# VHH binders against o26223, part 37

Target 1, 191 residues: o26223
Amino acid sequence: MKLLWTSQHIKVTVHIDGKVSKMDVLEAIKTRRSIRKYQDREVPEELIDKILDAAMCGPSAVDERPWHFIVVRNREMLEKIPEVHPYGAMVKDAPVAIIVCCDSSLEKIPGFWVQDCSIASQNILLAAHSLGLGAVWTGVYPLEDRVEGIRRLFSIPEHVIPFSVIPLGYPAENPGTRDLFDPDRIHLEKW

## First folded at step 19 (VHH)

Design U8
Fold by ESMFold2, fold request of step 20:
Structure U8 (fold): chain B 191 residues (1-191), chain A 121 residues (1-121)
Amino acid sequence: as target 1 above (191 residues)
Amino acid sequence: EVQLVESGGGLVQPGGSLRLSCAASGFNFKRYDMAWYRQAPGKGRELVARITTGGTTNYADSVKGRFTISRDNAKNTLYLQMNSLRPEDTAVYYCARDAWESYIDSGFDYWGQGTLVTVSS
C-alpha cells in the first residue's frame, strides 16, 4: 500500500495490490437475493468478522447501538433452531447463523430498537453478498412464541430480545435477476 | 383486491400438452416474481415453476424439460406450457405471486382459485 500524507482532514490511500475487489454498492443492493441452499463449505472467521463490522456501521436512534450478535456454528444447535423457529427451516443446512438481538438496557429512546436491529440485519445481508456469500433473514420478533423459543435455546437473558436469525454460507442456488423499480410508488412534493 | 384467474385446464391423454394461463389484476404485475404451484388430491401444494421480473426461471425436478413458464407483462398474463404430460401431473394448478424475498412464511402469498388438469390413462 502507498500512503500519501496530507493534512489531517484528508488522507488518500492508494491500493496498489489489485487483489482488492469491491462490488458497487448499488449493484449489491439490486442483486442480493435470499439464499436458502448452501454449499458444504466452511465460512472463514475473518468473513464473519467483516460482516459483523458492517452490521455495527448502521445508524441507530440517538446512536444507541442496542444490537448484540450470537454466532452459531455448532451443528447440534443449528439443527435445533427449526424446532422452535419454523421460518428458519434452512438453518440446519447452513454452516453458520447469526442471531441479531436487542439489549433493551441499551435502549435510549423506547420504540426505535426494531428499526436499529433491522438496519443491522440488512447490513449483514448486503455484506455477506458482497463477500460472495448468500444469506436470508428469517424473522423472529414480534412473534412471541418464536422469541421465547430462541431465547430458551441460546440462554438469552430476559432483557435481551432475539430479533432475527440469519443463516449464511456459500450459495448453492441462483434465484435470478429482478426489475423492481416502480414509479407509481414515488410521490413528488405531496402524496 | 389482487386477483389471479387461471384457465386452460382440462382432460388430456398421457403424452399430451396443455397451456395454462393466469390473468392478473389489482397490482403492478411486471414488478412481481410469479409462480405456478399444484396440488394433487390428498397432497399439499408444491412448487412447479417460478419466473422472476428479470426473466430467470426455475423448475421442480419432476417437470424440468417438460414444462415452460413464461410471462407477458403487456397483457398481465402468466403462462405454463405443459408437454409430455403424465398421470402424476394430475392436479389443480395455481397461479401465485412469488414471495421468495419474504422474511416470514406468512399467509401473505396471493393465489388464484386454480384450474384442474387431469391426465387420464
Scores: ipSAE 0.681, ipTM 0.813, lowest interface PAE 0.9, mean pLDDT 88
Fold by OpenDDE, look of step 19:
Structure U8 (fold): chain B 191 residues (1-191), chain A 121 residues (1-121)
Amino acid sequence: as target 1 above (191 residues)
Amino acid sequence: EVQLVESGGGLVQPGGSLRLSCAASGFNFKRYDMAWYRQAPGKGRELVARITTGGTTNYADSVKGRFTISRDNAKNTLYLQMNSLRPEDTAVYYCARDAWESYIDSGFDYWGQGTLVTVSS
């Protein structure tokens, strides 16, 4: 009986023995989707640790590693994030959010911190997905109102720049698969 | 300029069928997820159906089994086949470009003008 894997169920095969099946990296990249609806289920600390470990494994300019992470589980704080982030409505429904920040004092080459924090943010998304969680990148920087809003809300020092807010949880939606390969964006040798 | 133009709306009896079309222009249609929304009188706009670039479809519970979203990338056209129409399906139907993976907004950036669907005996 060929179980016709209907395209809809990202079968996170949670093996019975509690071992999270490792997703192939290409699969993780290709199948990852932004998730904005979450189950009423807590995310284990162990998974957050794994995600943060992944977040710190990316390259950075001159290996400066300027990133910091605020892990937010407090319900009141999660509910306040949408007040300063108009498109962060889903954060109030997430069991946890990670705020990616840059410590500007760690920046060695100006401007590259954006790339560094982007890499960290993307790794969070990929790691979350590979672990059977859903997440979404909600941009904070460079929108000043969001940056300052998050800064105030979480008492972030002036030298630290909030970059992104990433709510996470077990997914309660399936946006489906994409086909985004575009050969017109590929140039050989010359533009 | 991005344009979405809906058509195919009209008056239909309960149990009837309609097919809506959305002509897209001004962007690479095949590279975007698309969606249908509707707004009934006095109600908020709600998602009806979504279709991804990969062909995955999602439906509101209220229309599952009755509505079918599809796309023709060669024609830059989105469709909504509506069968077994009910009075509660009466609404203005909107075509939307779905930027679901946007990290700076809600994931919808462009809308059509809408087409009215009236289901009445």
Scores: ipSAE 0.434, ipTM 0.744, lowest interface PAE 0.8, mean pLDDT 90
Fold by OpenDDE, fold request of step 20:
Structure U8 (fold): chain B 191 residues (1-191), chain A 121 residues (1-121)
Amino acid sequence: as target 1 above (191 residues)
Amino acid sequence: EVQLVESGGGLVQPGGSLRLSCAASGFNFKRYDMAWYRQAPGKGRELVARITTGGTTNYADSVKGRFTISRDNAKNTLYLQMNSLRPEDTAVYYCARDAWESYIDSGFDYWGQGTLVTVSS
């Protein structure tokens, strides 16, 4: 069944205080924070679908789109992730996690898959945030022990490389906003 | 209380070798990635080497092939084997505990007092 993802304009309606607010892309980017605490509340499949749709909308090198996504809701599996990925401790508390992977067989240009999967991962974070969810990017690649741990845990083929684990849930924390603008990082025309 | 205590620094000639140690206490050493940093006079602190709980290692390009980071979890000790030392390796070397909760927003949360390594003829 070809899920005809009709490009319906993902109207992300965030119910803030009972009001449907539309979060624009700049707002999503600027206000996104890593969320590591989650409510005891399930994330609807519809939201995950929207997030995954967003994850696949990013550019990739020569349009190679090497990414695969494992959606994990099983509590036992979520609880096992921290065992192989210690700094993913919050995963056990999340109702769902997305594991972003690269299928190396889809890679057309060597080495660009990291960028591709990074873009996908970031889009997951932004989409989640725009939908009123909290998420955090836990890095797996290029840490070999983490990569292998996730691989074994999820029986991921050798040609597929786990890249990131992203727990998601309704946020149970509010870390506030950050001003990360640094003009010293901007160079005009020349370094 | 979390403590990191570096040792093994000293004066060495170019081409020489040193082995640094970092004794960790006050926390579950096995659960943390660890790293060595260094700070040369007048320069910022820079990552030298990192080791994960699973033993994966990463090195700064400047020390790759010359330095080896390792850990003994039974002894709660981090090591840095430094070979083929160069004058530019002169710095205070710091042991650091990784508080990496996420790929993007995490850092190191505890540091030792450092041990001085001087490479000079």
Scores: ipSAE 0.158, ipTM 0.629, lowest interface PAE 2.8, mean pLDDT 88
Fold by OpenDDE, fold request of step 20:
Structure U8 (fold): chain B 191 residues (1-191), chain A 121 residues (1-121)
Amino acid sequence: as target 1 above (191 residues)
Amino acid sequence: EVQLVESGGGLVQPGGSLRLSCAASGFNFKRYDMAWYRQAPGKGRELVARITTGGTTNYADSVKGRFTISRDNAKNTLYLQMNSLRPEDTAVYYCARDAWESYIDSGFDYWGQGTLVTVSS
């Protein structure tokens, strides 16, 4: 299924406290939560395209952009993911999941691909949230059994490394907000 | 009810060995990643070793090459083989079950009572 790239700037209005407001970047970051329960509702392809576009907008080491994405909508495959990836238990309940992978052949500087794929994964989460979806980052790498499980399940070649599985859907839960600010972690000028 | 019961702690001389066991009950053991933590006197709790459902292991740098985590799913038991013990390994060792959450947000939701390991001449 060829993802239709629509260049349309979707102004996503998020209803916060009954008011339609544009979610800014800081709001998206601060209010994002891991969502593990989803409505029985399909996610439009257009939203997935936007999310993937966002996923590719992050920086990467020397612009290596090593990431690949597998979009999974097949119900049978979604149900199989938890069998090899227990942290992905909620995937079976999601209408769609994105598997973030690294193509090692694209790596220019060794070891930075983890940062690159992390940035991509986080952008997926933030984009999803800004679009009114819920998502959760389920880590695959560096757990060998999980990496291999996902590899086998999706016939991923050896030079491509599954990094994360991110189920997405309209949220069926509200975990609330967290205050994670810790001033003790801030050092001025020197340690 | 979820239960984790550690055993095997004790007094040992430097260079000695101990094997800790954790008996798990009240949940599907094979479906959870497991870990050993330790807490030394006056220090915070730290991860010692972790093992996935698929047998992937990770170790703290301080114990790498000396400790081995393993599991027997048929017996619902987690193990920690500790070799070449050092005085700095003295701590209460805890068995922990990983929560069925995302890996990034994963925590441990159940702990045992702990077993004391003392390494002293």
Scores: ipSAE 0.214, ipTM 0.653, lowest interface PAE 2.4, mean pLDDT 89
Fold by ESMFold2, fold request of step 20:
Structure U8 (fold): chain B 191 residues (1-191), chain A 121 residues (1-121)
Amino acid sequence: as target 1 above (191 residues)
Amino acid sequence: EVQLVESGGGLVQPGGSLRLSCAASGFNFKRYDMAWYRQAPGKGRELVARITTGGTTNYADSVKGRFTISRDNAKNTLYLQMNSLRPEDTAVYYCARDAWESYIDSGFDYWGQGTLVTVSS
């Protein structure tokens, strides 16, 4: 068992075979950060499988499950993403990226696929973090030039909508912890 | 309205020190990560230092060991203590509200007008 020490008060555990860590879910949510710098280290397929399993566990409107995922490891393809995504420069440096897509033929309630794919995307970020990886959500939808650029680059058919591009890898940076709880955002019983 | 007002810049000799301040208003300062950026003549803006709401600090390699970022949440003020200044530190220094977790753009949403630091004999 390999142990990773992330702070003096917490630790994360990951098996060499990519098994799920022991990180508490609230800790994972509170400590996850966008990671845009990655080690030159391959991400095993087993970890990608666990991440995508987690992505598919999310709720969806009327259980429509409209999501599809494209796993990108090809260097040439990763290097082309910044040509169509002005804030996707870090994607070319990632060992792998996941493109979250909606298959509109699976949509049962118009317009709720955005929530569905957002849930899947956030689950990818949390699962990656719990496995000792870093990831960042780079937005595609609803920015139409990014949508069409990604669709063209990955030969995505017109009934499938690319939603987000999520590069990931072993982190090479630590953005640090946050203290974001704001009681003024909480309203009891009414506004 | 969000306002970030930098002060404390000026002319200083190599090896000298300056302390920059940034007065923040119009938002809940203690709930935002903050940063200092600088822009030398003819160059783009570069990160100098960051400080999170959780107390983590990060520095550009060029300033590590010489500069210290800090914040006073009671006074809504961000600081940059600059020691052992070099001519290469000459730049306009900007206070910024960090948006590291933005997923559609470059990761900050407000910055000040800047304060000029000139390090010269």
Scores: ipSAE 0.639, ipTM 0.801, lowest interface PAE 1.1, mean pLDDT 89
Fold by ESMFold2, fold request of step 20:
Structure U8 (fold): chain B 191 residues (1-191), chain A 121 residues (1-121)
Amino acid sequence: as target 1 above (191 residues)
Amino acid sequence: EVQLVESGGGLVQPGGSLRLSCAASGFNFKRYDMAWYRQAPGKGRELVARITTGGTTNYADSVKGRFTISRDNAKNTLYLQMNSLRPEDTAVYYCARDAWESYIDSGFDYWGQGTLVTVSS
């Protein structure tokens, strides 16, 4: 069955037995924006699963894969996050948030877990965007007050380090397009 | 060094108009999103309008339909046309370099000195 659904953002299923095409990866990277306003609409569990699958596909130092993820849907918990993370105010309005953490017992190369969790966090943003969701990375590490606040709030053990809080939902804003390419930042062969 | 210099503020009657300008220097202006913020006494700074390098504009609900943000990349200048001014628009207006994609703090990383707009009979 060929489903033609015409809207501002079109889903097209071109083959009953073929693959469904979504957003091109370069388009996703260039058009992803921080989204801080969300529709009053739940995010299905299966979309969260796809996003976390994508998060875990990133490279890591010596393939250490130190990441853990806390999925937060409980309204009371979401409303408490801004109390310990003042620049995470939009989290209270999100239907769901993902907390990216490092389990230091999995760390093989000291200090590279920051790069590892950054890669996972960015993959969450891109995957959410490709699925029609909006998200924003709200920084936790290395701001010690935020790290300890989130650790206490979610009963995170001492050897696990909360890195970022990523609220997400169907977007209720459009920040617009950007033209950021800057040839002066490109150096051929040497500085 | 990055510099943002606002001008064009003043005293106007309710219903009047003003045009603010912001001269920018010390960075590649056309590659940065820009914004106007305002701050009334005893209040925090509030986003008024923003404009992306791609030309997209966004406005606070309180000014939508009355204010227009624009930029001239050839002159490294940001503008705010303010029409139908109200007493509640009274504030110091700041030109700012936008940091919408910041993940640790605010939506700006440099401010101008501000220009005072007073709307009073």
Scores: ipSAE 0.615, ipTM 0.793, lowest interface PAE 1.1, mean pLDDT 88

